VH-VL binders against Integrator complex subunit 8-like protein. Designs and how they scored, part 17

Target 1, 198 residues: Integrator complex subunit 8-like protein, of Dictyostelium discoideum (Social amoeba) (q54vk3)
Amino acid sequence: MNKIFGVKIDSQQKKRQQSNKNLTVFNNGRYLIYIGDIHFDRKFHREALRYYLLGCGLETAFYSDPVKTSVTNSKYLTFLSRRIFDCFYFLRAPMQAIVVSQFFGNLNQTCLVSFKIIQEEYYQLDTNYFQYIWELPLLEILLTTFTKQKDLKKIYLINQIISNPIINENNHPDIRKNFIKNTKHNFWKAISSNYLLQ
Below, E stands for the ipSAE of ESMFold2; O stands for the ipSAE of OpenDDE; V2 stands for 0.75 times the mean of E and O plus 0.25 times the DockQ between their complexes.

## First folded at step 7 (VH-VL)

Design d2 (framework fv_tocilizumab; at its last look DockQ between E and O 0.06; V2 from the best seeds 0.00; counts 0 for: pae O 9.0 > 2, placed apart)
Fold by OpenDDE, look of step 7:
Structure d2 (fold): chain C 198 residues (1-198), chain A 120 residues (1-120), chain B 107 residues (1-107)
Amino acid sequence: as target 1 above (198 residues)
Amino acid sequence: QVQLQESGPGLVRPSQTLSLTCTVSGYSISSDYYWSWVRQPPGRGLEWIGYIYYRGSTYYNPSLKSRVTMLRDTSKNQFSLRLSSVTAADTAVYYCAREYDFWSDAFDIWGQGSLVTVSS
Amino acid sequence: DIQMTQSPSSLSASVGDRVTITCRASQSISDYLNWYQQKPGKAPKLLIYAASSLQSGVPSRFSGSGSGTDFTFTISSLQPEDIATYYCQQSYSTPYTFGQGTKVEIK
């Protein structure tokens, strides 16, 4: 990521990535993710993405085997989010990448990376994925960019999202939490459906 | 590795305020996640008290809402629990925990717990 | 509030036995159910999240299933180190609520 976007990953994220390299794969879900890594390293990003999605699906649905040496699920999933992000980026699916960037666990980094992508790829952002943005700063970046480009259609779409009370950060914490939770799950379901069936 | 550690007085008098602090190491509480408090009376089950979000917003169990205050100190990487007007019913082991919400909301990391006894 | 009811409250089984614990929610919670193990004097430990997902580092003898209102936690082969109280917890809505716990002992 750093090489592509020039964004410095914080030390914690680096540590997470390093720790994840030492993960011993003993279950089917993690095995699939491992296969995804192999494809990723070979620059087969579509195949990698499929395996990542399959692996994540299994991990969230069914585990069969113990993992003797593993990182916490949070670290592991953050790492996977980064890989999935890269897959979307290399597959020229920038809007999906932007959505995934929200899983990085660092809003500043999310905004920086997304800002660069938006600035460079604004003309090919799939509007179908706008609905999966829950971070207002990202919507603001999008709005600013589309305003500059005088893209009235996308401006309208973004404004519709921003104007929805449910996305307001000042909402009751429980409402906000549930909104984000549902949005996350809907997004992963959507991408799994779209990319696993291809 | 992310670790949580509770600290505070183990004895509180009735009607006073229980105060606990959770110190988090290995991860910034301002980066992500929900930071929660859970208590367990001796020999009883678990009760969720509330959480403070990494952005600072709080939500408390309605059963305790009127007495609970959660704060964070990002400079110290700590978050705290205050429970006012305590009674013997508030005697419990108090745990701080990280609530992870990626796929589901689960408490994936816990402190060791701190026993707080309410006694005159 | 969503009430979580575990069954049984306690059980005793032999090493190697299959142990099953059930948890029922007062309303549908989809798959937002977590299982914890708590050993005496220790904090709860997450074993299963999202009803059936095994937490990293947890032995494969532990499993969870179910959706909606009825959930099952299983230890396929009970080990001595599994002596603990197990709790289900719904994360579907706040306030989060726990089952009353199931104490598992070895005969």
Scores: ipSAE 0.206, ipTM 0.727, lowest interface PAE 2.9, mean pLDDT 86
Fold by ESMFold2, look of step 8:
Structure d2 (fold): chain C 198 residues (1-198), chain A 120 residues (1-120), chain B 107 residues (1-107)
Amino acid sequence: as target 1 above (198 residues)
Amino acid sequence: QVQLQESGPGLVRPSQTLSLTCTVSGYSISSDYYWSWVRQPPGRGLEWIGYIYYRGSTYYNPSLKSRVTMLRDTSKNQFSLRLSSVTAADTAVYYCAREYDFWSDAFDIWGQGSLVTVSS
Amino acid sequence: DIQMTQSPSSLSASVGDRVTITCRASQSISDYLNWYQQKPGKAPKLLIYAASSLQSGVPSRFSGSGSGTDFTFTISSLQPEDIATYYCQQSYSTPYTFGQGTKVEIK
């Protein structure tokens, strides 16, 4: 549990995460995730993040069959989302943490945690990661905050995303659902590239 | 604990409009998720009818879309199905269900079902 | 629309037997495939999501595998309470569609 932000996993989601963990086959990827946990418990967040990303990459067979593993990769990132979120928070990467909160599987908790980060860190949110926000309530929180602060550049960037027809909830649902799937995948590639290569 | 319960008339005459309401307890239908209707004719398989999104947008199965309307009443935490111009082919058990889109867009919570018979 | 075809339409097996049901999609659906159990007079119950992930509270004798177009659902050791009709369902694209069902009975 992340007590700093009051984030909790409901009992059903805890059982889902635990069930997936119990069914996992022993391999090098799972050992890397375990090593990540050791580093995390020691407060070595960058090394923990590195091991989590390496382990998830191996478990999802991303490099050998990326087409058939896109949903599987999302599941593994979701499994670790709470710990990866904490890693980004403690590494002073608040925008990446906001993106990861969308993987919690609970929109109320996503908005609660991200609202707190946005109010504390709005001035240093990395705009390169705005493209990875797919939850409209989260975009609205960002827009409201930047409007209050009169940050014209960030207001423009958020409005470009919100105005994009691909996110429009009245459009054919497959368009938005496919956008979300691709965005999850692209974010995972981006953080793997940025944080595995140092 | 989230629960869904269907209600509405069990008998509808041909050419009339079938109307059902799903009452949701333990969660606000405007907070998250897709809220769906699925039907099952007696002795047959399941057919997805459509959803209403937590933000209010709707999408209907193209095979039924000309006859389907879904609405919600957020103050009562209810969403409803209207199916117009019914025939005997619309006799089925109607379920409301929650689609959990995060994992695999699966229907993770179902109501008990309400049998609607279309007969003269 | 994506058609889902289950095989067999029905089967009979003894308690303790391994039961296998297959589901084929008319086009690739990645691993967006869910399995439901429906007992007589009851609503469907989600057992497996994302082709192979076990829903919370579901016994481990139930399992699923596959991706693309070919999927398999297995009951490793059939129990009397597993008498039901089983449905696969694709959630890859709307309209969501179900297989025709497989009725499982005890011999």
Scores: ipSAE 0.428, ipTM 0.757, lowest interface PAE 3.6, mean pLDDT 85
ESMFold2, look of step 7: ipSAE 0.258; ipTM 0.694
ESMFold2 (binder alone), look of step 7: mean pLDDT 93; pTM 0.949
ESMFold2 (binder alone), look of step 8: mean pLDDT 93; pTM 0.951
OpenDDE, look of step 8: ipSAE 0.033; ipTM 0.675
ESMFold2, look of step 9: ipSAE 0.363; ipTM 0.743
ESMFold2 (binder alone), look of step 9: mean pLDDT 93; pTM 0.951
OpenDDE, look of step 9: ipSAE 0.012; ipTM 0.598

Design d3 (from c13 with heavy chain T59Y S104E; framework fv_tocilizumab; at its last look DockQ between E and O 0.11; V2 from the best seeds 0.00; counts 0 for: pae E 16.0 > 2, placed apart)
Fold by OpenDDE, look of step 7:
Order: structure tokens, then sequence, then C-alpha cells
Structure d3 (fold): chain C 198 residues (1-198), chain A 122 residues (1-122), chain B 107 residues (1-107)
């Protein structure tokens, strides 16, 4: 079973993927991302997202080559994160988009785009994804917004997260490393389960 | 292509400080990743010593923490290991390695130096 | 610290044989397990990460499986160039720890 982002793809899905001539002929991450771009440009955001996730999965699995070893690779990852972000945004999954924005590699940009989304879409943010925030400034933005809107339920939830010592930026670097690692892992597993396996 | 190369003395006297430098080419150590040291006594397994993050933050194996210091020189694109109060037990091949953090959250040592044998002897 | 125990410590097999190495963690490490190959006089080489993900450029005859505490490394068809010592390594938590290694030889 092929493992994508730590999730096993069932045999039926694998067969479906294998039946896709494009996936069969060009089983590389770059090609899948390209197909994702085609879908994205056609405003098929769900399909685009699937291909982007698959492409990312392959790039991480197959291109253990220093995708991150070159400046080009960093740009590539930023590109992917932005496209995935856009897909979630257009699919009206704003909280997923906010989580993905943490992969931009620029905290200021992450905060700016997330702030806008939070201000506009605070009422439909999926609280199940709050747990995948590791950047404290984002939690603060959420808290501020929910406080302003007097959303007691979301205030409570976000305060629970903020109050957790594990999210403290002043923690030992190794603790933070592990926290972020696990959070990323769990996020991609969740996303893969929700968007690739369904 | 990213390459790592260890350099330093191959012989250290007991109670002295072992000092090694890893020179990285093809990638700036200040850009990303965890830069690690791993050692291997002759005929034995591998022991992780610690890492220095691209930001300069360090974390050491608790078993060696009191004796280990890792530094970086960004101008030379190098990071170093110092191990104080060495004994014969510290005789090993010392490897510097890149600890790659995968997008999915996994970590692995994907690029290694060739290793440098350091013998502790009087 | 998490202890990693490999089995066997050494094995000898013929070319073309299926080789299996096991690694057990003292506690659950989910799928945060890596496998390395080390040839004599060389640095370890990453073969598998995340318990079952093949590193780029690694032959498909190498595979890994498992989750939790029990893991398996497999060479489907042993080749002469596969003579090496293989190590598992947990990446679940620091300090990172390695198995004691399995020496693979050809008969």
Amino acid sequence: as target 1 above (198 residues)
Amino acid sequence: QVQLQESGPGLVRPSQTLSLTCTVSGYSISSDYYWSWVRQPPGRGLEWIGYIYYSGSTYYNPSLKSRVTMLRDTSKNQFSLRLSSVTAADTAVYYCAREYDFWEGYDAFDIWGQGSLVTVSS
Amino acid sequence: DIQMTQSPSSLSASVGDRVTITCRASQSISDYLNWYQQKPGKAPKLLIYAASSLQSGVPSRFSGSGSGTDFTFTISSLQPEDIATYYCQQSYSTPYTFGQGTKVEIK
C-alpha cells in the first residue's frame, strides 16, 4: 500500500489512481503538480487539491532528493503551499487554509493572509483544525476576533490551546521542534484522510 | 549538491577536548535544517550526539550534554563539535550529518560526511 | 530514552534470497522509524524513512513496514552489493537512538 503523508491508500483508491493514465505514465510529483495546476486554472479546486497533495506526497517520498537543498526547492515548496492554501480557500475551507499558511516560510505573510480570512470568515472556521496551529500569533488573531464577536465557544477552545504549555514559543527549541513535527504530521494525515481517501 | 566534510585532529589525549569541524558545501547552514553529529565506536553501533539548528539553537544527547558544545560559523558555512574530558570510550568515527525534516513531519539523516576517526590515547 | 532492539545481530544468505530484519522499540514510536545501510568504511546511507517510505534513488528491493513498536526491514532479493550493516533509528523523540545493527553477509 502506498503511503501518502502517513496514510495508507486503500487498494480501490490505488486502482483508481493506477487507472489514471496520467498518474501511470508520469508517476512523479512534478507532473502531478502540473496536473493540479491545470485543474486549478480551470477552477476545479477539489481536483487540484488532490493532485497537489499527491504531488507533495510523491515529492517527499520519491524526491528525497534535496528538494530543500536548493533555493529553487524552497521556492517550489512555497509555491505548493500557496496553491494548496488557495484550494482550501476556494473550497470554503478557511481554517484548513489558515493552517497551510503556516508553511509559507514567512510568518508576516502567514499572519496577514490569515488575518484577512479570519476577519471575513470567522463564523465558518472549522474548530477541528485549531489544534494544528503552532504559530502563537495566529491563535492570538483568532482569539481577538472571537472575543470581538462574543463567540464564547470558540473563545473557550482557543484559550485551551493557548494555555497549553507546549505551544509556548519560549520552550526549549527541541520541545518546539517536536511539537511542530507532530502537529505537521497529524495535520497532513487528517488532510489526506479527508481529501484523498474520500 | 550538498556535501559535508569532517575535519580535525585524529588523536586526542585523555582529559583533553575533542574538536571537530564540519564544512558544508552547496547549502547554507543558516538557511534551514538541523545539523547533527553522530559517532560510532569501532565495531559498535551509532550514537547521536546532538544538533545545531539553522538558527543556532542546540540540543544535545543528555548522556553527553555536560561535555558537548556545538557551534556554527556561518561565514565559513561550518559547524563544530567540542567534546570535553575525553576518555578511551570517546574513541570513534565522528560523522556530521544533515537532519532533514520532511514535509510530513518525519526526520532522518539524509546526507552524511565521510566521517573522521578520533582516537583517544595517551 | 527509547531503546531500539534489532534482530538478528547477523545473518548470512545467498544471492537472490529474501532477507528480513526486525526492529523493536521499547515504546510506541508510531511510524517514526528510519533504516540505514552502512558499508564497511563508509557512512550510513538512508534507505527508508517513516517506516516504509523509500528514499530517493534506493532500489525497490528494499522495503520497510510496521508501526508502533515492531518494524520490519526487507530485502526482497539479496544482491552482492547489499553486504553491509543495517541500522534502524527512531526519530520519534530526542535523543535519537539506533538499533545495534544487523550485519548482512553473502554465503
Scores: ipSAE 0.627, ipTM 0.859, lowest interface PAE 1.0, mean pLDDT 89
Fold by ESMFold2, look of step 7:
Formats: structure tokens, C-alpha cells, sequence
Structure d3 (fold): chain C 198 residues (1-198), chain A 122 residues (1-122), chain B 107 residues (1-107)
């Protein structure tokens, strides 16, 4: 049976784009992503996540090849974002889910979904993943929530990220685009390390 | 189906301000993407003017930065271009366009308005 | 600014001919290059993004290739409706820049 790529935008554009690029090259990474979809459909979220990460890792030499990493992020991880979000949510990793929501391609949806998680789980959000938030509205939701809860440590951490001049939307667009690209790269590298070993 | 439509005066006097509005239908300009203006002087190629990001942030082509302002009205789903101190060199067809990210960093202008000719003359 | 140079500036070809247009960037842009078609009096239309990826609804006779500084756009079998000016555009860095265009005509 043919595997289905993970969560995709349901549009002919993305399906045709993927089909055209993959007709002449089959890679082990793509087949592992298909296996991930099978596990996901059966509610085996930990195994689905491991297969997704392993598949994308193989395509990128585990993120050591910057060009392949950029292509893999765009081709696979962006399209898989909803399923990977669900995997993190069901594995009780809410901060990782919040980071992945930034890949949805719709900031309003990102903020709505993440706001709900933040309100429910604010007290146990893993601060090691705060550095991977690049959307200022999402940082503002986090800051507002932690301010209301008087969580001084988390307030300090979010303010350090917001004060970083690299994240400023008024910078030259290339600076922001490169920051986002590197942040995505570092996030997937960290997640692959954490979840493929365990 | 997302559609973009330019509107504004077709004639502007030298030294005055050129103002154009792009009305977007079928998609909210505050949801995603960069919303751009591109111009084409008669018989010449295309020149990117700048964008307004879905968050409201702007960036302008350095060659025009001192004279360009872009604004948006999210309640009307519109974004606008204001170009001050115009000269005959600013005569062009002005297009609004959506900058779509197919993959990380693979931006392209996938949807364009029909264009609006603006002539700068006395 | 990254300068984009197209060649040729214009060409004439017969229906059914293979048409090739080249685009050169003043520095490496990896594969962040797009191709647009503009018919007289109309807005540009995106044909190809990421150097070689075909936009939805675009006929398969259109193709692109290249990376780094040198890029090629091809119409495998020219049709009458392909009379237009074609532009390359880099999306590697702002300001986004376009080639000067290549006008394609039927003999």
C-alpha cells in the first residue's frame, strides 16, 4: 500500500509539487516517513515521531549538510508539521508542540493552537525550547501568560529572546530569514538528538 | 481563489505623492505572507518596491526607501503604497503581488493584481 | 544588490521549436530563482519557482534548471500562446531583482 506523507496542506499545489520532484528518486528517508504515517494512523505517536525524524535525518546526513537540511525542512518537515505537532502533544511535550506550530504556515492558527496549550500547560513548559520561538506574537502570548502567573524566571527568559536585535522584524529581511532558517535547523537537530536516542 | 486589485488615481503631478491601494479578496492579509508592490516603467523591466509583512512590518527597496511608505487596513483587507516627490521616472504600471513561501526561502510572487498605470506629468 | 542578466534580449522561433533562455546572477543564489511569463498588457505569471519546480497549472513543456549563478529556462515545443516576455527573478535576498526580460516571438 502506498504511504501517505504526513500532515499536508490539502491542496493540489503541494501534492503535484511533491509528485513531480519524487518521480525519479526514491530514498530510504521517504519510505521511513511513509512508515511514520502508518504508525501515526494507528495512534503510535512515539514510533511515528521516531520514523519521521529518522527519515528526515537520513535525507540531511543528520543535519550536517546545510543545503539538504534546508530542502528537507521545506519538503518534509513543513508538510509533516501537523502530525509532528500531534505527536509532541500526545507525548506530553507541549513546548515542542508550540515550536512546531510555527511551521503551520498560518500565524493565526499557530497563535490560537499555542495559546490554548500555553494556558493549560504554562507551569511545565520546557524552557530549553524557548530559544526556538521566532514569531513575535507567540513570544508576546508567552510573556503575557507568564506575567499574569508571576513566573519571574520565564519572564526573564522570554524578555532576553525579545530583546535580541536579530529577531527584530524591521531588520533587513535577509537577517530575519536567515535567523528563522538557522533556528529551524537547530530545532530539528535538537529534537532528532533527543527523540531518536530515547 | 485569492484575488488582488489595484486602485487609485492614474495621473499624478511631479513633486506630489502617488497613492495606490491593493484590495485583497479570498484571503486575510494578516494571516500570512508578504504583500508586495512591484512596478514596471513603460518598455522596461520589473522593479520590486517593497513589502508589508502579515504582522504589519515593512521593508522597502533601498533605492526608493526615502520616498516610500506602505500601510495596511486589516479591517478592509487592503494594503497601500505611498510614493512621495514623484518625477517622470516614476511613471509605471504598478502591481500588487502576494509573496508565497513554497518552501523555506523559496519565495515567489504567485498572485498578481492586474496592474494600474500611473503617469507622472504636468 | 544581486544583478540578474538574461540572454538573449529577444528571439524569434517557429511553432514546435525548442526555446532556451539563460539567466546569470552576479553572485551565487543557490537555486532561489523564479521564472515569470508576461503577455502584453497583462501581469506577470509565475511559471517556475526554486529553479526547477513547475507552478500548478503550468504546462509541462516549460522547465527550468541550474544552480549557483547560471540558470536555464526551456520551452520544449513552442506554442502560439507562448508569445510573451519571460523574466527571471532571484529570491535569495532582498531587494528582489529581476532580469531585463526576453521577448519571444513567432517567426
Amino acid sequence: as target 1 above (198 residues)
Amino acid sequence: QVQLQESGPGLVRPSQTLSLTCTVSGYSISSDYYWSWVRQPPGRGLEWIGYIYYSGSTYYNPSLKSRVTMLRDTSKNQFSLRLSSVTAADTAVYYCAREYDFWEGYDAFDIWGQGSLVTVSS
Amino acid sequence: DIQMTQSPSSLSASVGDRVTITCRASQSISDYLNWYQQKPGKAPKLLIYAASSLQSGVPSRFSGSGSGTDFTFTISSLQPEDIATYYCQQSYSTPYTFGQGTKVEIK
Scores: ipSAE 0.000, ipTM 0.496, lowest interface PAE 16.0, mean pLDDT 82
ESMFold2 (binder alone), look of step 7: mean pLDDT 94; pTM 0.956

Design d4 (from c13 with heavy chain T59Y, light chain T94R; framework fv_tocilizumab; at its last look DockQ between E and O 0.04; V2 from the best seeds 0.00; counts 0 for: pae E 13.9 > 2, placed apart)
Fold by OpenDDE, look of step 7:
Structure d4 (fold): chain C 198 residues (1-198), chain A 122 residues (1-122), chain B 107 residues (1-107)
Amino acid sequence: as target 1 above (198 residues)
Amino acid sequence: QVQLQESGPGLVRPSQTLSLTCTVSGYSISSDYYWSWVRQPPGRGLEWIGYIYYSGSTYYNPSLKSRVTMLRDTSKNQFSLRLSSVTAADTAVYYCAREYDFWSGYDAFDIWGQGSLVTVSS
Amino acid sequence: DIQMTQSPSSLSASVGDRVTITCRASQSISDYLNWYQQKPGKAPKLLIYAASSLQSGVPSRFSGSGSGTDFTFTISSLQPEDIATYYCQQSYSRPYTFGQGTKVEIK
């Protein structure tokens, strides 16, 4: 008998809870993240990820408000990125995790954790997410690994990304910022579509 | 809820083998995670002894490797520590713990037993 | 082995005070650092993982920061229930190693 919030959910209520999928979309991003944390702590990583994505989506919408009065708590965002990273990893989505690691705010950390994942899970990396890498060092790690593994297909894909002038670190700062912004946006959109709609 | 409980003799004579068992409830030790032993001499810090992985693979602290053996009994959902040739220096509270978050690389001991004091005395 | 050095070894503070503990690694461990609380006669309890991530159920007055070799653990407002010994632990490489601990007391 699964106790949710201390209430014995009767087997009949399980059937009703399946029907009342009315996720009361609490229009509070922080609340959704909190729920995500609860699920995460319970090792329900898929559910946790869903709530984190929903919560982050709402919070980012608040940041798009011209009244940028709220100081982006960088610590909070880093925390969330780590939780989301963990969710993807536990869900055996290592490439998604690697992409999310770029949000850690520390490139050395990003490279370190990604390197470990790549070394262990290179054969399971979803190539569809290669396009969401904006950190050149990550691409280099990938390229090196796939070269060692003689994976010509993945080598080709990575080289295509690396050869794109837009990813060049020597580009004007504004160009790079825009590129990163768009890449981030596209990533979150893709992830939301894949994990929230399923 | 996952719980860990240490059991074994509280007194061991010098040169004998210390033997402890950790009983895990609420989770199968054969499913996942690193099952670890950590000890703490009285009034001192913590020392990691080693782990047995859910697959049965073991890794021991090099400082203790020659004397340590970890085993598991999946039928009883238990894992054990054996430390041979004990001396007074091995007197400590011994904890079994679950090592969690290993997939992300940020390994931590998130669940601990209550600990078992083992005294080495003649 | 990576050596972990905590400072101070002990401290006494008043209720409501900000408490800070530092941990230094003998080599870079990135953010692979955990903080534990151990009350007398009890097992250690995980408070912080990955240098700054708060473990579930842990009060928000606890925080961690740092990367590389230098780390900080903070209690923003010391409470009576916080009397314990605190330990840092590196999870960067095996064997895992702990700091010597910091005993926190209330005046």
Scores: ipSAE 0.009, ipTM 0.584, lowest interface PAE 9.5, mean pLDDT 86
Fold by ESMFold2, look of step 7:
Structure d4 (fold): chain C 198 residues (1-198), chain A 122 residues (1-122), chain B 107 residues (1-107)
Amino acid sequence: as target 1 above (198 residues)
Amino acid sequence: QVQLQESGPGLVRPSQTLSLTCTVSGYSISSDYYWSWVRQPPGRGLEWIGYIYYSGSTYYNPSLKSRVTMLRDTSKNQFSLRLSSVTAADTAVYYCAREYDFWSGYDAFDIWGQGSLVTVSS
Amino acid sequence: DIQMTQSPSSLSASVGDRVTITCRASQSISDYLNWYQQKPGKAPKLLIYAASSLQSGVPSRFSGSGSGTDFTFTISSLQPEDIATYYCQQSYSRPYTFGQGTKVEIK
């Protein structure tokens, strides 16, 4: 039994899962994501976020393979990215929302929603999450905004990220790909650590 | 719905330059993804030629790098392949394809053009 | 380059048979392996990415497994429309490379 969020799988659900030989019914993580959607529809964004993160974490544990963990996280973040974005936005975590916008699969949409948030919330963006921005247009929007505001600390942090040779698009394509892969994974770990505990 | 279509001459003389254009509909090539060329000689397997990234940067298969150039025309939403100094060994069906990153570098060619046969012959 | 070797080069099976194709990489590629189906005169079609993940719209009779250097592709119940050549492809490192293909025919 998992007690982290006070969620228990009742005995009837457990019996149904055990009586089916199909691995599809073994997947407890989808059940928790469904609960997350119920909370989301009720505007309980903190609870929704925690169920989404816990559901993704359980899928990872059932695979027990670091590479399959990365595939599972990508699937859920892409599938849920708009809902998780909304959760962070309504929880007043705008920098985390900006990071999640990079998962939308549409750079124009990413830049549109994030530009608005940056212009409205630049003074309270959490610098601990700057390291998770991999799209150069977003880094440029942040840099321009902080330069206009003369925020020297944030300018320095963004420039350190932009100056990282790993981001150079002229490198072998696998270098940038691996950077993005690791960055997505590290972001997922960070938000899971920060938001799964009550 | 995203679609890719190759166009160009079906016959090229030896020592000349092969030029092919891929027209993309339903998505802007400057928005995301790698836009790749892959070829298949008759009766043989597939060979990746290279890509042009949504930013405009390119990477070519080292085996062909000295003869390959890729360009794009974002106003027409097209990307092109130029292969110089062709020989009969360059006879193949040429495909353009979108390289999609499913997650963390799990790239695959999820959308392909119909292919264009190019024959190198005197 | 990472060399990909498929086995068998060709096979013939009956409708309803379970068909298995193997792919071996010349070095470890973790699970960065894709499978494509190519019907005569057509472009390849992505079936499986990340060794075992089924592409959207692909029938569930197709599956893949493996990691490291040894991979398998399975059709659980061969159908007439599955007549094609199947290719594995590593996506571990550029240049991406393909297996030589396995032609699947109906007896």
Scores: ipSAE 0.000, ipTM 0.502, lowest interface PAE 13.9, mean pLDDT 82
ESMFold2 (binder alone), look of step 7: mean pLDDT 93; pTM 0.953

Design d5 (from a17 with heavy chain T57R G101T; framework fv_nepuvibart; at its last look DockQ between E and O 0.02; V2 from the best seeds 0.00; counts 0 for: pae E 13.4 > 2, placed apart)
Fold by OpenDDE, look of step 7:
Structure d5 (fold): chain C 198 residues (1-198), chain A 124 residues (1-124), chain B 107 residues (1-107)
Amino acid sequence: as target 1 above (198 residues)
Amino acid sequence: QVQLVESGGGLVKPGGSLRLSCAASGFTFSDYYMSWIRQAPGKGLEWVSYISYSGSRIYYADSVKGRFTISRDNAKSSLYLQMNSLRAEDTAVYYCARDETYDFWSGYEAFDIWGQGTLVTVSS
Amino acid sequence: DIQMTQSPSSLSASVGDRVTITCQASQDISNYLNWYQQKPGKAPKLLIYAASNLETGVPSRFSGSGSGTDFTFTISGLQPEDIATYYCQQYNNLPLTFGGGTKVEIK
């Protein structure tokens, strides 16, 4: 063990490796998500959302390749989606929240929370995000609500989406998968553009 | 037809090196993660490594980390596994497999296409 | 690492029988489980993904169920061509891990 100036070279290398490991931890999407969590816990929902989106963006966009589920763990992703949902909810962006609820991995839960939001806040739902609904039951809930409210414009928009053959649940599984994949991707792009660039 | 064809297997001495290749055809190679999975004779399956679309994301099993290197050439629709410091326990049939991932956040990840495998024997 | 325990390690059944294989994960893996069939001298083939989804082209006699830690693979009406070793595989966490396999033979 070569001692230079009484300090074991091994300890400096270990410290450098540890510092480099720490730097690597600080420069990844996970760290940003962690910062998001801090903001979230402090009820700074806008800041939290930005960090969550930025963190997710780094994990996907920075490396150009999407992160596999096995890397992030399904529980982590579900947790993150719920926090993002809450951010949108508290930021009075209910339609974005409804879209995010589709990431919960449980359709019943998705429908329940969305139903509640729709019933309470149907008048402020951003129609620009209707296009990111891939779960037909959600569209049905929206349609029913807007029909009851006699909102012809929103009824028309929803009917346009429902009438698109691509959204049909009976489509070939590969078509369905691709449709959902693209819809998810487009949604995240849209919200990233809207919330990170502002 | 979608297919994967492994090559490069053979007999090697302990401490030696070997490079495996996998040629893909019938699909857009760059649109898929790719993996190596091995199977020792008479044993079960063991995941070795996977590589992302562009190669920007790579992971290894602990058993091969530091010794094996996965890479890909999308222009040639080829997957590679450089194996260094080979050990007797590395003796196996090595399969390349296409790794399906249908979305970024959830869904399924499965090896839906496999090659025929190439045998690597590490022996004195 | 997530340990996948398959049971039984081997079984013999008659043509037409119902065959059941179980896979237990050492921790909750949600529905992130696949089932593969490997015939003698051949590469594995994907049969079931995400615990219960039948892969395209796979006969309907194959099915999967379960979530969390306990999973079941079923062959409803064993056929001669089903002689193989079957593996479960989790993709909830790295490293990806397989079960020990179940060898299915016909009496």
Scores: ipSAE 0.296, ipTM 0.729, lowest interface PAE 1.6, mean pLDDT 87
Fold by ESMFold2, look of step 7:
Structure d5 (fold): chain C 198 residues (1-198), chain A 124 residues (1-124), chain B 107 residues (1-107)
Amino acid sequence: as target 1 above (198 residues)
Amino acid sequence: QVQLVESGGGLVKPGGSLRLSCAASGFTFSDYYMSWIRQAPGKGLEWVSYISYSGSRIYYADSVKGRFTISRDNAKSSLYLQMNSLRAEDTAVYYCARDETYDFWSGYEAFDIWGQGTLVTVSS
Amino acid sequence: DIQMTQSPSSLSASVGDRVTITCQASQDISNYLNWYQQKPGKAPKLLIYAASNLETGVPSRFSGSGSGTDFTFTISGLQPEDIATYYCQQYNNLPLTFGGGTKVEIK
C-alpha cells in the first residue's frame, strides 16, 4: 500500500495525460476501484465491494451496455475477482463467491477454492444464483455434494442446468462463448441490484 | 520446512480461561482449513473445532460449543483457541492440525500436518 | 454423529508378524476414512487417506481396505518402530470422529 500512495505524478507526466475533463470521465471509474483497494487492504470488505462495483458500473452504464460490460469484465472484474471473492465470502454470501471463482482464469484454482466453501456451506447455498454457474466441473462438485447430503431439491436444480444443451462444452464454440458472456453480464447486473441499489 | 507450533497451555482452575496459539510456517496458511484436536491423558483423540480459510465459517464439537472460540489471523499465520468456563474434562493435550485436500472432486481430505501439542490441565 | 468402533483396543505381536486392526462406522461413510499413527509422546501422523491410499513417505508394509461401514488396516511385517497407537477417523461429515485407538506393542 505505501508504494501506491508514494507515487507522485510530476508536472510533465500530468500534461501528457488526458485533459482534466477527459481524465475525470475515465479516471473516476479507475479512481473508485483504487479506493476499493484501499478499503480492502483495511479489511472493510463491504465498502471495498461497493467501490469496485461502482467503478465498474461507470464503465458499463451500470451493466446495460453489453460491449462495455464485456470489456470491463476482461480488463477489471477478472483481475479483481480474487478480491471480490473474498468480499463475498466475508459478507457471508458463499454462492456469490462460488460464482465469482469462475472468473479466476484457472479452472483447477476455481474448483479448489470453491470446494472448501461448498463442503462447509452446502446447506445455505442460495439457489437463485445456481443459474450463473457455467463450469461443468464445478456443477459436478455441487451435484456430488448434494447427492451425498441427499438434498433432492438442489440435486434437481443442478441437473436442470447440466441438461441444458447450451452448457455442453462440445457444442459449437460460438454458442458456449455467448452463453458464458451473457451469464457473466446477468450476474453482474444482479449483483449491482443487490449491493449498490438496495 | 512445514510446521505447526502450539503454545499457551498450562494449569488453570475450573471456571477459568486460557488462550491457545498455533504458529504456522513453511506454507501458505490462508489456503488451508484448520482444526483443534485434543487428547485427554491416556485417552483417544477428540475433534474440537474447525475453521475455514478466511475464518468466516466455524464448527465446534457439542462438548465445547458456547465455551470455546476458534479464530485465525492469516496475516500472522496463526490459529487460536479461546477457552472459557473450563471444566476438569477439558484437561488434555491440544493439537492444531492442517487440513489437506487430496482430491477436491471426491472430497478426500485428511489432517496431514500436526503440531507437537500443548497441555491444558484444569484442576483445583 | 458417526460413531467409529475400533478393534482390538490393544495387541501384542512379534517383529515380522502380520497385524490387522478393524474399524466400523455406525453408518455408511463410503471410503471417507483416514488412518493415523501416534507413537508414544508424539503427535499423530497421517498414514492412509480415503481408506486405502498411502500418504507420501509411508512404508509399503502399511495398507488399508474397506468401504461402507467396515474397514481394515494391516501391517504386513511388524517392525520395532511401529510400536504406536493407531486411530481411524471418518471425514464423511462434521463433526469429525475418531476410533478409540489400537495400541500395538512388541511381545
Scores: ipSAE 0.000, ipTM 0.470, lowest interface PAE 13.4, mean pLDDT 83
ESMFold2 (binder alone), look of step 7: mean pLDDT 92; pTM 0.943

